# VH-VL binders against Chromatin structure-remodeling complex subunit rsc4 (rsc4): the designs that were tried, part 23

Target 1, 111 residues: Chromatin structure-remodeling complex subunit rsc4 (rsc4), of Schizosaccharomyces pombe (q09948r6to116)
Amino acid sequence: HNAPFDKTKFDEVLEALVGLKDNEGNPFDDIFEELPSKRYFPDYYQIIQKPICYKMMRNKAKTGKYLSMGDFYDDIRLMVSNAQTYNMPGSLVYECSVLIANTANSLESKD
Below, E stands for the ipSAE of ESMFold2; O stands for the ipSAE of OpenDDE; V2 stands for 0.75 times the mean of E and O plus 0.25 times the DockQ between their complexes.

## First folded at step 18 (VH-VL; framework fv_ecleralimab)

Design n1 (from k5 with light chain E55S A95D; at its last look DockQ between E and O 0.54; V2 from the best seeds 0.00; counts 0 for: pae E 2.4 > 2)
Fold by ESMFold2, look of step 18:
Structure n1 (fold): chain C 111 residues (1-111), chain A 124 residues (1-124), chain B 107 residues (1-107)
Amino acid sequence: as target 1 above (111 residues)
Amino acid sequence: EVQLVESGGGLVKPGGSLRLSCAASGFTFDKYWMHWVRQAPGKGLEWVGHIKSKTHGGTTDYAAPVKGRFTISRDDSKNTLYLQMNSLKTEDTAVYYCAKRYRYGSGSYWFDPWGQGTLVTVSS
Amino acid sequence: SYELTQPLSVSVALGQTARITCSGDNIGSKYVHWYQQKPGQAPVLVIYYDSNRPSGIPERFSGSNSGNTATLTISRAQAGDEADYYCQVWDYSTDVVFGGGTKLTVL
């Protein structure tokens, strides 16, 4: 989607994503806030070619790196794809990424 | 460098109060849950409680032995975690560690880093 | 509340294999983390999520978890492995639970 980048819509979408809760009512945005630790997950950086997290998305918005809303939604899809590549189906991170994808897709369709 | 430094430990009489501080640096303090863990001399590790990030509701939870007597708080503008300990008992004598929660692959988590700890001695 | 049980002490001859157990009801359905603690120091993580090593922990350290028992295995034990070892889980109803600790003595 080529709609121009809108900081207000970016903030609204990101707040909706960070507010998500899993099926047990637990928040999980901390898992996606920063990249996985190289100390504990060094193989992540051998498997995942283009790491992305919420902190990086905020910095890209602040520094003018998003030219369209589609560029932002592409980063969300990349984050979800990375999570589903590295983690097995049924794991916490995989299943949380499904919730992120569903919410982001719903919000994008309404833009 | 990620670092946690506790302070405020000391000698206090039973029934007294004491406030511990934990200064944090090298990570985004306001986005993480912070914990207190204690260790009585010669004994094992015992979880004391946690405080959630404000984004996660900022609420606290405590182990049964300290519930109602201890209060965990945080000041995100100073990157500082606090433990207010009231109605202290001799069995509260321990080294108190602050610790940062880490998780990725599940709801299960561990602590990294830990501070060096601060000693609280409760004696008559 | 959920409880973990560890032996109070384990002895191992230099160069041999040490095994430290952590017992809990259906612990195999939980993830187990292991800490090493030397005198006067804070704990250091040596195993997380049952069997993974943080960067810098030698391959001599390994972990397993099945049924009611998780095990920390230290192959080719060295004098520097002498320490206290704690297992830890997260439990939905109890939150963080530590085992009682095991003193490893290298003979």
Scores: ipSAE 0.398, ipTM 0.794, lowest interface PAE 2.4, mean pLDDT 92
Fold by OpenDDE, look of step 18:
Structure n1 (fold): chain C 111 residues (1-111), chain A 124 residues (1-124), chain B 107 residues (1-107)
Amino acid sequence: as target 1 above (111 residues)
Amino acid sequence: EVQLVESGGGLVKPGGSLRLSCAASGFTFDKYWMHWVRQAPGKGLEWVGHIKSKTHGGTTDYAAPVKGRFTISRDDSKNTLYLQMNSLKTEDTAVYYCAKRYRYGSGSYWFDPWGQGTLVTVSS
Amino acid sequence: SYELTQPLSVSVALGQTARITCSGDNIGSKYVHWYQQKPGQAPVLVIYYDSNRPSGIPERFSGSNSGNTATLTISRAQAGDEADYYCQVWDYSTDVVFGGGTKLTVL
């Protein structure tokens, strides 16, 4: 967790996460690629204080905002938390977030 | 802001070919399905086809009237969607729109935004 | 193939309520989306997921969907509401399906 940020490892982890499939066998990385649209979810940003998405994570990686791999995993956890806060259990997004969390935890433990 | 800009429309003879382009900006293009929808003059909206994102297999599907004649492709490095139209018919005359998919759960999605469209006229 | 049926035209007096229907077999089990198209312009999403309004769409626009009919309701109709309106669904067999469109005239 306190290991220095590794761009190669970042890419590997992100690839693993975006490669996940939902219970129907469909990819769902597009759901988490960008922040929820204010056009369709105007209340999202009243509820979620620290929005985060894959696009933002990639940008942080690119711009050197991550000092450790732990920082990156923290953002994954934040994204999962946000998803589970805004979405109901049993919903597609919620269930997808569970898969992300489990995978991320597994990967982090191997770091 | 998400923007889609179609180009490549024009006059073509029956049996001819034309390639349309849709330049996308304001979003992670390679992560989204893209669609083509056309509208004949004075008529309604007609779905043409779609191309999935790379992570979703990058596969395509087409409406029956254009299947075998039209090909949808994408260049994610250029944020561009294409529609190759071969063996054009007069009934293919229409404004062609590119549209970004937005999904809400499985099996449910709409289009937003739409480009302004490009006119294709097939006439002898 | 799955089909959606809309009336060709609907008229409404200024300030009154317009209702545009979209009929399809068990359409209530699908999610219906609505687009507004004004002359010479691209379609604009006005309702998604049966009854949700995108930000920027007036509250005068509402949607419902049950049984075999989805309905777009435009209350307090304004001159600027005059346009063509299209319903749209996704279907496994046909993929994207549009209704034939309804021309709304504001009198």
Scores: ipSAE 0.822, ipTM 0.935, lowest interface PAE 0.6, mean pLDDT 95
ESMFold2 (binder alone), look of step 18: mean pLDDT 92; pTM 0.929

Design n2 (from k5 with heavy chain K54Q, light chain E55S; at its last read DockQ between E and O 0.74; V2 from the best seeds 0.77)
Fold by ESMFold2, look of step 18:
Structure n2 (fold): chain C 111 residues (1-111), chain A 124 residues (1-124), chain B 107 residues (1-107)
Amino acid sequence: as target 1 above (111 residues)
Amino acid sequence: EVQLVESGGGLVKPGGSLRLSCAASGFTFDKYWMHWVRQAPGKGLEWVGHIKSQTHGGTTDYAAPVKGRFTISRDDSKNTLYLQMNSLKTEDTAVYYCAKRYRYGSGSYWFDPWGQGTLVTVSS
Amino acid sequence: SYELTQPLSVSVALGQTARITCSGDNIGSKYVHWYQQKPGQAPVLVIYYDSNRPSGIPERFSGSNSGNTATLTISRAQAGDEADYYCQVWDYSTAVVFGGGTKLTVL
């Protein structure tokens, strides 16, 4: 997507993703807010080449690193792909990432 | 480096009040729930309560022994968690820890990090 | 409310294997975490999700969980392993619950 980066739209999209609930109605934004801890999940960093999380996306937006909305949606897709690479299908994190992808794709199609 | 530092402990008479603070750094404080856990001298760990992040409603929940007497609050602009303790009793004597919940992979949490704790002594 | 039971104390000879149990109704359906606490210190996580070790925790610490019992196993016990050990469960349907703690003594 070549649309120019728009901080208001960025905030709207991220707020929608952070507000998502799993199939039991429980929030799960904490899982994606920061990268998995190296203390507990060091193998994550052997498997995942380009880690990304919501905190990093906020920082990139704040420091002008996103040139387009497409660049931001690409980071969301990267985060989803990372979750689905590291976690088995059917696991909490994997299934939560599917919800993120569906929501982000829906919001992107409206831009 | 994630850090939690408690302060405000001390000696207080039964029926008195005390306010504890917990200074947080190294994580996105405003996006996480924060907890208080206490430990009476020579005894086990006891959960006291939590406060949710604002995005999850900012509400609190408490263990039965402290409900109505203790109030948890937070100031996200200062990365600080508070515990207001009123109507203190001798059984409230404990080291008080602030703690951040953590998970990845499953719906089960543990606490990481913990502060080093601050001692509250309630005696006449 | 949900309860976890641990023995008050366990003794082990230097170099031998210690086993600390944590009993709860159908605890095998939950994830169990274990903390080590030395005098005057905050608890430190040594096992999470039943059997995983944080970085810096030696391989001689291991965990298992099935049925009504979770077990922390410390092989080749060292003097530095003397501490209190707590099990813990937690999810949205269960409030955070700690076991009562077990004092490990290395002889």
Scores: ipSAE 0.731, ipTM 0.899, lowest interface PAE 1.1, mean pLDDT 93
Fold by OpenDDE, fold request of step 20:
Structure n2 (fold): chain C 111 residues (1-111), chain A 124 residues (1-124), chain B 107 residues (1-107)
Amino acid sequence: as target 1 above (111 residues)
Amino acid sequence: EVQLVESGGGLVKPGGSLRLSCAASGFTFDKYWMHWVRQAPGKGLEWVGHIKSQTHGGTTDYAAPVKGRFTISRDDSKNTLYLQMNSLKTEDTAVYYCAKRYRYGSGSYWFDPWGQGTLVTVSS
Amino acid sequence: SYELTQPLSVSVALGQTARITCSGDNIGSKYVHWYQQKPGQAPVLVIYYDSNRPSGIPERFSGSNSGNTATLTISRAQAGDEADYYCQVWDYSTAVVFGGGTKLTVL
């Protein structure tokens, strides 16, 4: 996506992603809000080279780090990739990441 | 670093009211469930209640002993959790802890970290 | 309501292994978390999700959970391990449930 960054669109997309429910109908945005804690995932940062989370995305949006909507969607894809790299298929986090990916792809295609 | 600091504890008479606060820092407060847990002197840990994040509905739940008397609320703009305690009883005497929910998988969660607690003494 | 049962107290000789149990109906189907609490201090997480150890918690602490019993094992017990230990689960009907706590004495 080559469109210039749009804060309004960013908010809409993020709201849509945050509003997603897992297969049991439960929200799961908190799982992706912040980076995994080193306290519980000491090996995470040895495996994942480019950590990213919603909090960081919001900060990038706020500070003008996104030049295009594509930049934002790339971070979403990165977050999904990280989740699917670190977590096993079938796990909650993995499944949630799939939902995020599908929704993000759908939204991006409509932009 | 996540920090939780309780305040507002003190001495109150039975039937009285007291509001506790928990100041949070070091994380996106509005995105996480927050809990209150209390501990009577010389007794074990007792869950008091929780409040969900707004995106999770913002609803509350309470332990049976405090239901109808205690109210949990939050001011996300101030990164503060509250526990309004009404109709206090002597058995409500306890150290009250605020705690942040942690989860990664489904079906369960734990608390980390805990605040240092604030003492509430209900006595005539 | 769902209940967790812990022994009131457990004693262990210095350098020996302590085992603190937490019993509940089909607790093996739940995730159990453990907290250590020393006098005058707030609880500290020592085990989460049955057997995971937070960074900073010594490897002497381990956990297991199966059937109707979860167990916190403290090997090579040290004087500093003397504390109260609480197990905790989440239950759909009861929400958060704590065990009654176990006082571990290091002799």
Scores: ipSAE 0.892, ipTM 0.949, lowest interface PAE 0.5, mean pLDDT 96
ESMFold2 (binder alone), look of step 18: mean pLDDT 91; pTM 0.925
OpenDDE, look of step 18: ipSAE 0.790; ipTM 0.929
ESMFold2, fold request of step 20: ipSAE 0.651, 0.674, 0.637; ipTM 0.900, 0.903, 0.895
ESMFold2 (binder alone), fold request of step 20: mean pLDDT 91, 92, 92; pTM 0.915, 0.927, 0.924
OpenDDE, fold request of step 20: ipSAE 0.886, 0.885; ipTM 0.948, 0.948
ESMFold2, last read: ipSAE 0.649, 0.604, 0.659; ipTM 0.897, 0.884, 0.901
ESMFold2 (binder alone), last read: mean pLDDT 91, 91, 92; pTM 0.919, 0.923, 0.928
OpenDDE, last read: ipSAE 0.885, 0.889, 0.886; ipTM 0.948, 0.948, 0.948

Design n3 (from k5 with heavy chain S106P; at its last look DockQ between E and O 0.54; V2 from the best seeds 0.00; counts 0 for: pae E 2.01 > 2)
Fold by OpenDDE, look of step 18:
Structure n3 (fold): chain C 111 residues (1-111), chain A 124 residues (1-124), chain B 107 residues (1-107)
Amino acid sequence: as target 1 above (111 residues)
Amino acid sequence: EVQLVESGGGLVKPGGSLRLSCAASGFTFDKYWMHWVRQAPGKGLEWVGHIKSKTHGGTTDYAAPVKGRFTISRDDSKNTLYLQMNSLKTEDTAVYYCAKRYRYGPGSYWFDPWGQGTLVTVSS
Amino acid sequence: SYELTQPLSVSVALGQTARITCSGDNIGSKYVHWYQQKPGQAPVLVIYYDSNRPEGIPERFSGSNSGNTATLTISRAQAGDEADYYCQVWDYSTAVVFGGGTKLTVL
C-alpha cells in the first residue's frame, strides 16, 4: 500500500480490472471508463461528492498524481464506493463494482 | 462534448463500392460499441450493424440486407469508425448515421449521440 | 425477426396531449427508447429506458411500457414537437430494432 507508484504495476492492475466479466460473461469496463453522464444521471453529482473513473485514473497516472500504489487503490475503492452508493444492490453496476473491489483487494494484498 | 461526424457519402453506380468514415471525439472511443444506422429518403430508421469494443472482442454484426456486402471496422488510434460498402444496390440509397451506444444494463442500450449523417446515392 | 409497429401518423392540437404507440411482442419485457427526428436533422434521443428523459428534454415528454405496447406521451404539444418519432429496442434475434416511425402533426 505504501509502495511507491509503479506505472508498470498500475497498468497490470488496471488490465486485470478492465478484463473482468459480469455474470453474463461480458466485459464491463465501459461502465466505469467515464463518469456517469449528467444527461442521464442528473442527480449523480448531487449524491456523489468525489466522482472517479478509469479515464481519470489513467490521467492521474500519466500526470504523476499518484505518489504510491495505495493512492491508486484508494481511487479504485472510491469508484466502488460511489457505484454502490448510487446504484441498488443487485443491479448490474453494483454487482460489477463488487467484482472490481474483490479483484482489487486481492491484487493489492500481493503488492 | 461528444461528437460524431460522418463523411464519404456520394453518388455511386450499382455494383460499386464506397467507404464511409465517422470521426469521433469527446469520449474514450475505444471503449464503446459503435453503430451504423441508415435512412432511405422518406423512410424510417434502419439498423445497419455494429462493431464492439476491443475488450468485447471487436466483433461485428450486420442487418440481413447488408450482410456479406458491408463491413464495419474501426481504428481506435484515430477515433474513427468505418463502413465499407461493396456491391451496392439502389436500395442502399440512404443517409448513413453513425451512433454511439450507451449501455445501462443487459439488453438495455440506446444511441446517443448521432452524427449528422452522410448521403449515399446508388443510381445508374 | 422481432418487429415494432407504430402508427404512420398522429395529429394533435396545439396545447393538447399526443400519444404515440409502439407495439411489439412482449415489448414490456424490453427497454424501449424513443427518438425525435425533425426534417433534415439527425435523430435525437427523447426517452430512454422506457420512461426516462435525458437532460434538456422537456418534462412534457414521458414514456411508458407494459404488455405489448410502449407509449410516448407528449403533453401540452407545441409546434416544435412536430416531427417523426421512432421507438427502438434490442433483441437477441434481430439485434437493434426500430419502429417504422410516426409522423406527429401539430394542428
Scores: ipSAE 0.564, ipTM 0.885, lowest interface PAE 0.8, mean pLDDT 94
Fold by ESMFold2, look of step 18:
Structure n3 (fold): chain C 111 residues (1-111), chain A 124 residues (1-124), chain B 107 residues (1-107)
Amino acid sequence: as target 1 above (111 residues)
Amino acid sequence: EVQLVESGGGLVKPGGSLRLSCAASGFTFDKYWMHWVRQAPGKGLEWVGHIKSKTHGGTTDYAAPVKGRFTISRDDSKNTLYLQMNSLKTEDTAVYYCAKRYRYGPGSYWFDPWGQGTLVTVSS
Amino acid sequence: SYELTQPLSVSVALGQTARITCSGDNIGSKYVHWYQQKPGQAPVLVIYYDSNRPEGIPERFSGSNSGNTATLTISRAQAGDEADYYCQVWDYSTAVVFGGGTKLTVL
């Protein structure tokens, strides 16, 4: 994807993702805001080679690390893949990552 | 490190008011729901209520015994949680804890950390 | 409303195994968390998601949950384990439920 990075579009996409709710109406952006706690999930950091979360994406946008919108969507896909690698299918985190992926894919197709 | 520190407890007469504070540090306070839990002397833990993050609507829920009398609020610029207690009754005598919600995985959550608690005594 | 029942007290001889139960209708379909509380202190999480230990909790603390009963097990009980213990559940009905607490006495 060769579209230049656009901070306004980044903010719109991230707002849409952060606003997602599960089928019970519960928001879940807090789960993906920071990386899993080492206190409870120390093995996450041996299994997941490239951790990424929303906080890190915001920092990359703020510091000019995204050169294209594709680079940003690649980080979203990485976050989803990490969630699906570490968590069991049917768990909250796994199923929330599916919602994230569907929304991001829909938004990317319109760029 | 992550810390929660309550303050504002004390002795108050029935019908009186108190405001409790909980100072938070070591985490991104504005992204998390915050809770109050109380414990009457010699008794078990009792959930009081919570406030959601502003992103999640900033709304509150309360246990039935305190609805209409207690108000939970937050100031994200000061990393502070508040409990306004009005129309206090003797059965409100307790240690009041603030607690941070944590969740990951299947879809349940627990409280970690807890503050040290602040004592509220309602007595004539 | 959903309720959790714990025994009021449990006694154990030093070095022996203590078991503290938390009973609820179909509690095995829920995730149970356990807290330890010593006199004058705040609760401390010792078990989450039925059987997991936070880093720093000794492996002699273990948990199980099936059917209508969750159990906190403390093997090789030490004097420092003397405390109150609470179970807790949460579900999508936004209910936070604590058990009534169990006082563990190490003899």
Scores: ipSAE 0.427, ipTM 0.792, lowest interface PAE 2.0, mean pLDDT 91
ESMFold2 (binder alone), look of step 18: mean pLDDT 92; pTM 0.932

Design n4 (from k5 with heavy chain S108T; at its last fold request DockQ between E and O 0.75; V2 from the best seeds 0.78)
Fold by OpenDDE, fold request of step 20:
Structure n4 (fold): chain C 111 residues (1-111), chain A 124 residues (1-124), chain B 107 residues (1-107)
Amino acid sequence: as target 1 above (111 residues)
Amino acid sequence: EVQLVESGGGLVKPGGSLRLSCAASGFTFDKYWMHWVRQAPGKGLEWVGHIKSKTHGGTTDYAAPVKGRFTISRDDSKNTLYLQMNSLKTEDTAVYYCAKRYRYGSGTYWFDPWGQGTLVTVSS
Amino acid sequence: SYELTQPLSVSVALGQTARITCSGDNIGSKYVHWYQQKPGQAPVLVIYYDSNRPEGIPERFSGSNSGNTATLTISRAQAGDEADYYCQVWDYSTAVVFGGGTKLTVL
């Protein structure tokens, strides 16, 4: 995606992702809001080389680090990849990441 | 580092009111559920209630003993959690803790960290 | 309402193993969390998700959960382990549920 970064579009996409519900109808944006705590996941940062979360994405948007919408979607894909790398298929976090990926892909195609 | 600091505790007469505050820092406050837990002197931990995050509906739930008298609210712009306590009873005397919910799976969660608590004494 | 039952007190000799139980109907189907509380201090998480230990908590602390009983095990008990310990679960009908707490005395 080569479109220039659009803060309005960023907000719309992020809102859509944050609004997702899991298979039981429950929101799960909090799971991806911040990086996993080393207190509970000490091996996370040994496995995941480029950690990313919604909070970081918002900060990048705020500070002008996104030059294109593609840059933002790349971070979404990275977050999904990280989640699916660290978590087992069938787990809540893994399944939630699939929903994020599908939604993000759909939205990106419409940009 | 996540920090929670309670304030507003003190001495109040039965039937009186008091509002506690919990100042939060070190995390995206508006994205997380927050809880109040109390502990009467020499007694165990008792869940008081919670408030969900805005994206989770922002709703509240309360333990039976405080329902109808206590109200939990939050000001996300100030990273502050509140507990409004009305019609206070002597049995409400306790240290009141605010706590952040943590979860990674579904159907359960724990509290970490806890504030240091603020003492509320209801006495004539 | 869902209830958790803990023994009021448990004693352990220095260097020995203490076991604190938390009983609840089919508690094994729930995740149990444990908190340590020393006098005048706030509770501190010592076990989450039945058997996981937060960073910084000594390996002497372990947890298990099956059937109707969850257990916090403290091996090689030290004087500093003397505290109150609380188990906690989440229940759809009751929301957050704490056990009554167990006072651990190190002799």
Scores: ipSAE 0.887, ipTM 0.948, lowest interface PAE 0.5, mean pLDDT 95
Fold by ESMFold2, look of step 18:
Structure n4 (fold): chain C 111 residues (1-111), chain A 124 residues (1-124), chain B 107 residues (1-107)
Amino acid sequence: as target 1 above (111 residues)
Amino acid sequence: EVQLVESGGGLVKPGGSLRLSCAASGFTFDKYWMHWVRQAPGKGLEWVGHIKSKTHGGTTDYAAPVKGRFTISRDDSKNTLYLQMNSLKTEDTAVYYCAKRYRYGSGTYWFDPWGQGTLVTVSS
Amino acid sequence: SYELTQPLSVSVALGQTARITCSGDNIGSKYVHWYQQKPGQAPVLVIYYDSNRPEGIPERFSGSNSGNTATLTISRAQAGDEADYYCQVWDYSTAVVFGGGTKLTVL
């Protein structure tokens, strides 16, 4: 829990993550904006114990649920872990989560 | 739940104009691309165009038959998609659907949800 | 641009199996989605990613995709299955393609 939560820094980090592109140059933030649909992916909710997405992170920031920047980076790591648990290595979602992890780790280390 | 509701359809003369609206609820509207799809009476589905999210540049693309005559816009503060239709032709007669693209797990999309559609009739 | 071809109509007797084809060049390298549309209604997704059913779609709906042909299969056809059916691919983020549609008649 390294630094107190900073809404401006939260916005900067999230904007950087949302701006990421895959190896083909395509944006992929839509995949992580909302949780997978229960209509199409009901087994996701049998496998993933603590679902989280960007929409939920924004709501937590807005309602004062993050006490530190570390709490926010922990949610990013949780989202990455969820993606890598549910999806096979080499799949689009798995590989996109690797890009998110690398970027988030780099940004955290610069604080 | 996630919902799309079109409005603004009606009868217009050739050469006229009409503006369609699509009210969205139940998802983060400003983060997603939005689409228009139409269906002429007794015919198949035809993509009309889309508008990107502001994060992705907010730009539009159109099918060839409507390019230069139709304009897609969005108001993210009102969760509303628009289709401005100018220089209307009888061949533009169709039910117009708004639709949200969806994916998870791959780079391909389908449409979910669709609106109920609004009828545009272009006739002299 | 990329085209998808469907037969104009298919007929099936009650309780029998219907097969609706969607043909495209190397369609087997793409994911195919299928919609059902009844008169006066918006399309409803019945198959996604070639062969998956959304919750609420009966197991008698199935799909396959290989080579140049994708197929929607409806086993034990019921009167309520009478509808238009569209295949769809999405080639890259901006390239939506619909098939021309197939009218299924249940006899």
Scores: ipSAE 0.739, ipTM 0.899, lowest interface PAE 1.1, mean pLDDT 93
ESMFold2 (binder alone), look of step 18: mean pLDDT 92; pTM 0.931
OpenDDE, look of step 18: ipSAE 0.788; ipTM 0.930
ESMFold2, fold request of step 20: ipSAE 0.606, 0.591, 0.701; ipTM 0.883, 0.879, 0.896
ESMFold2 (binder alone), fold request of step 20: mean pLDDT 92, 92, 92; pTM 0.929, 0.925, 0.920
OpenDDE, fold request of step 20: ipSAE 0.883, 0.885; ipTM 0.947, 0.947

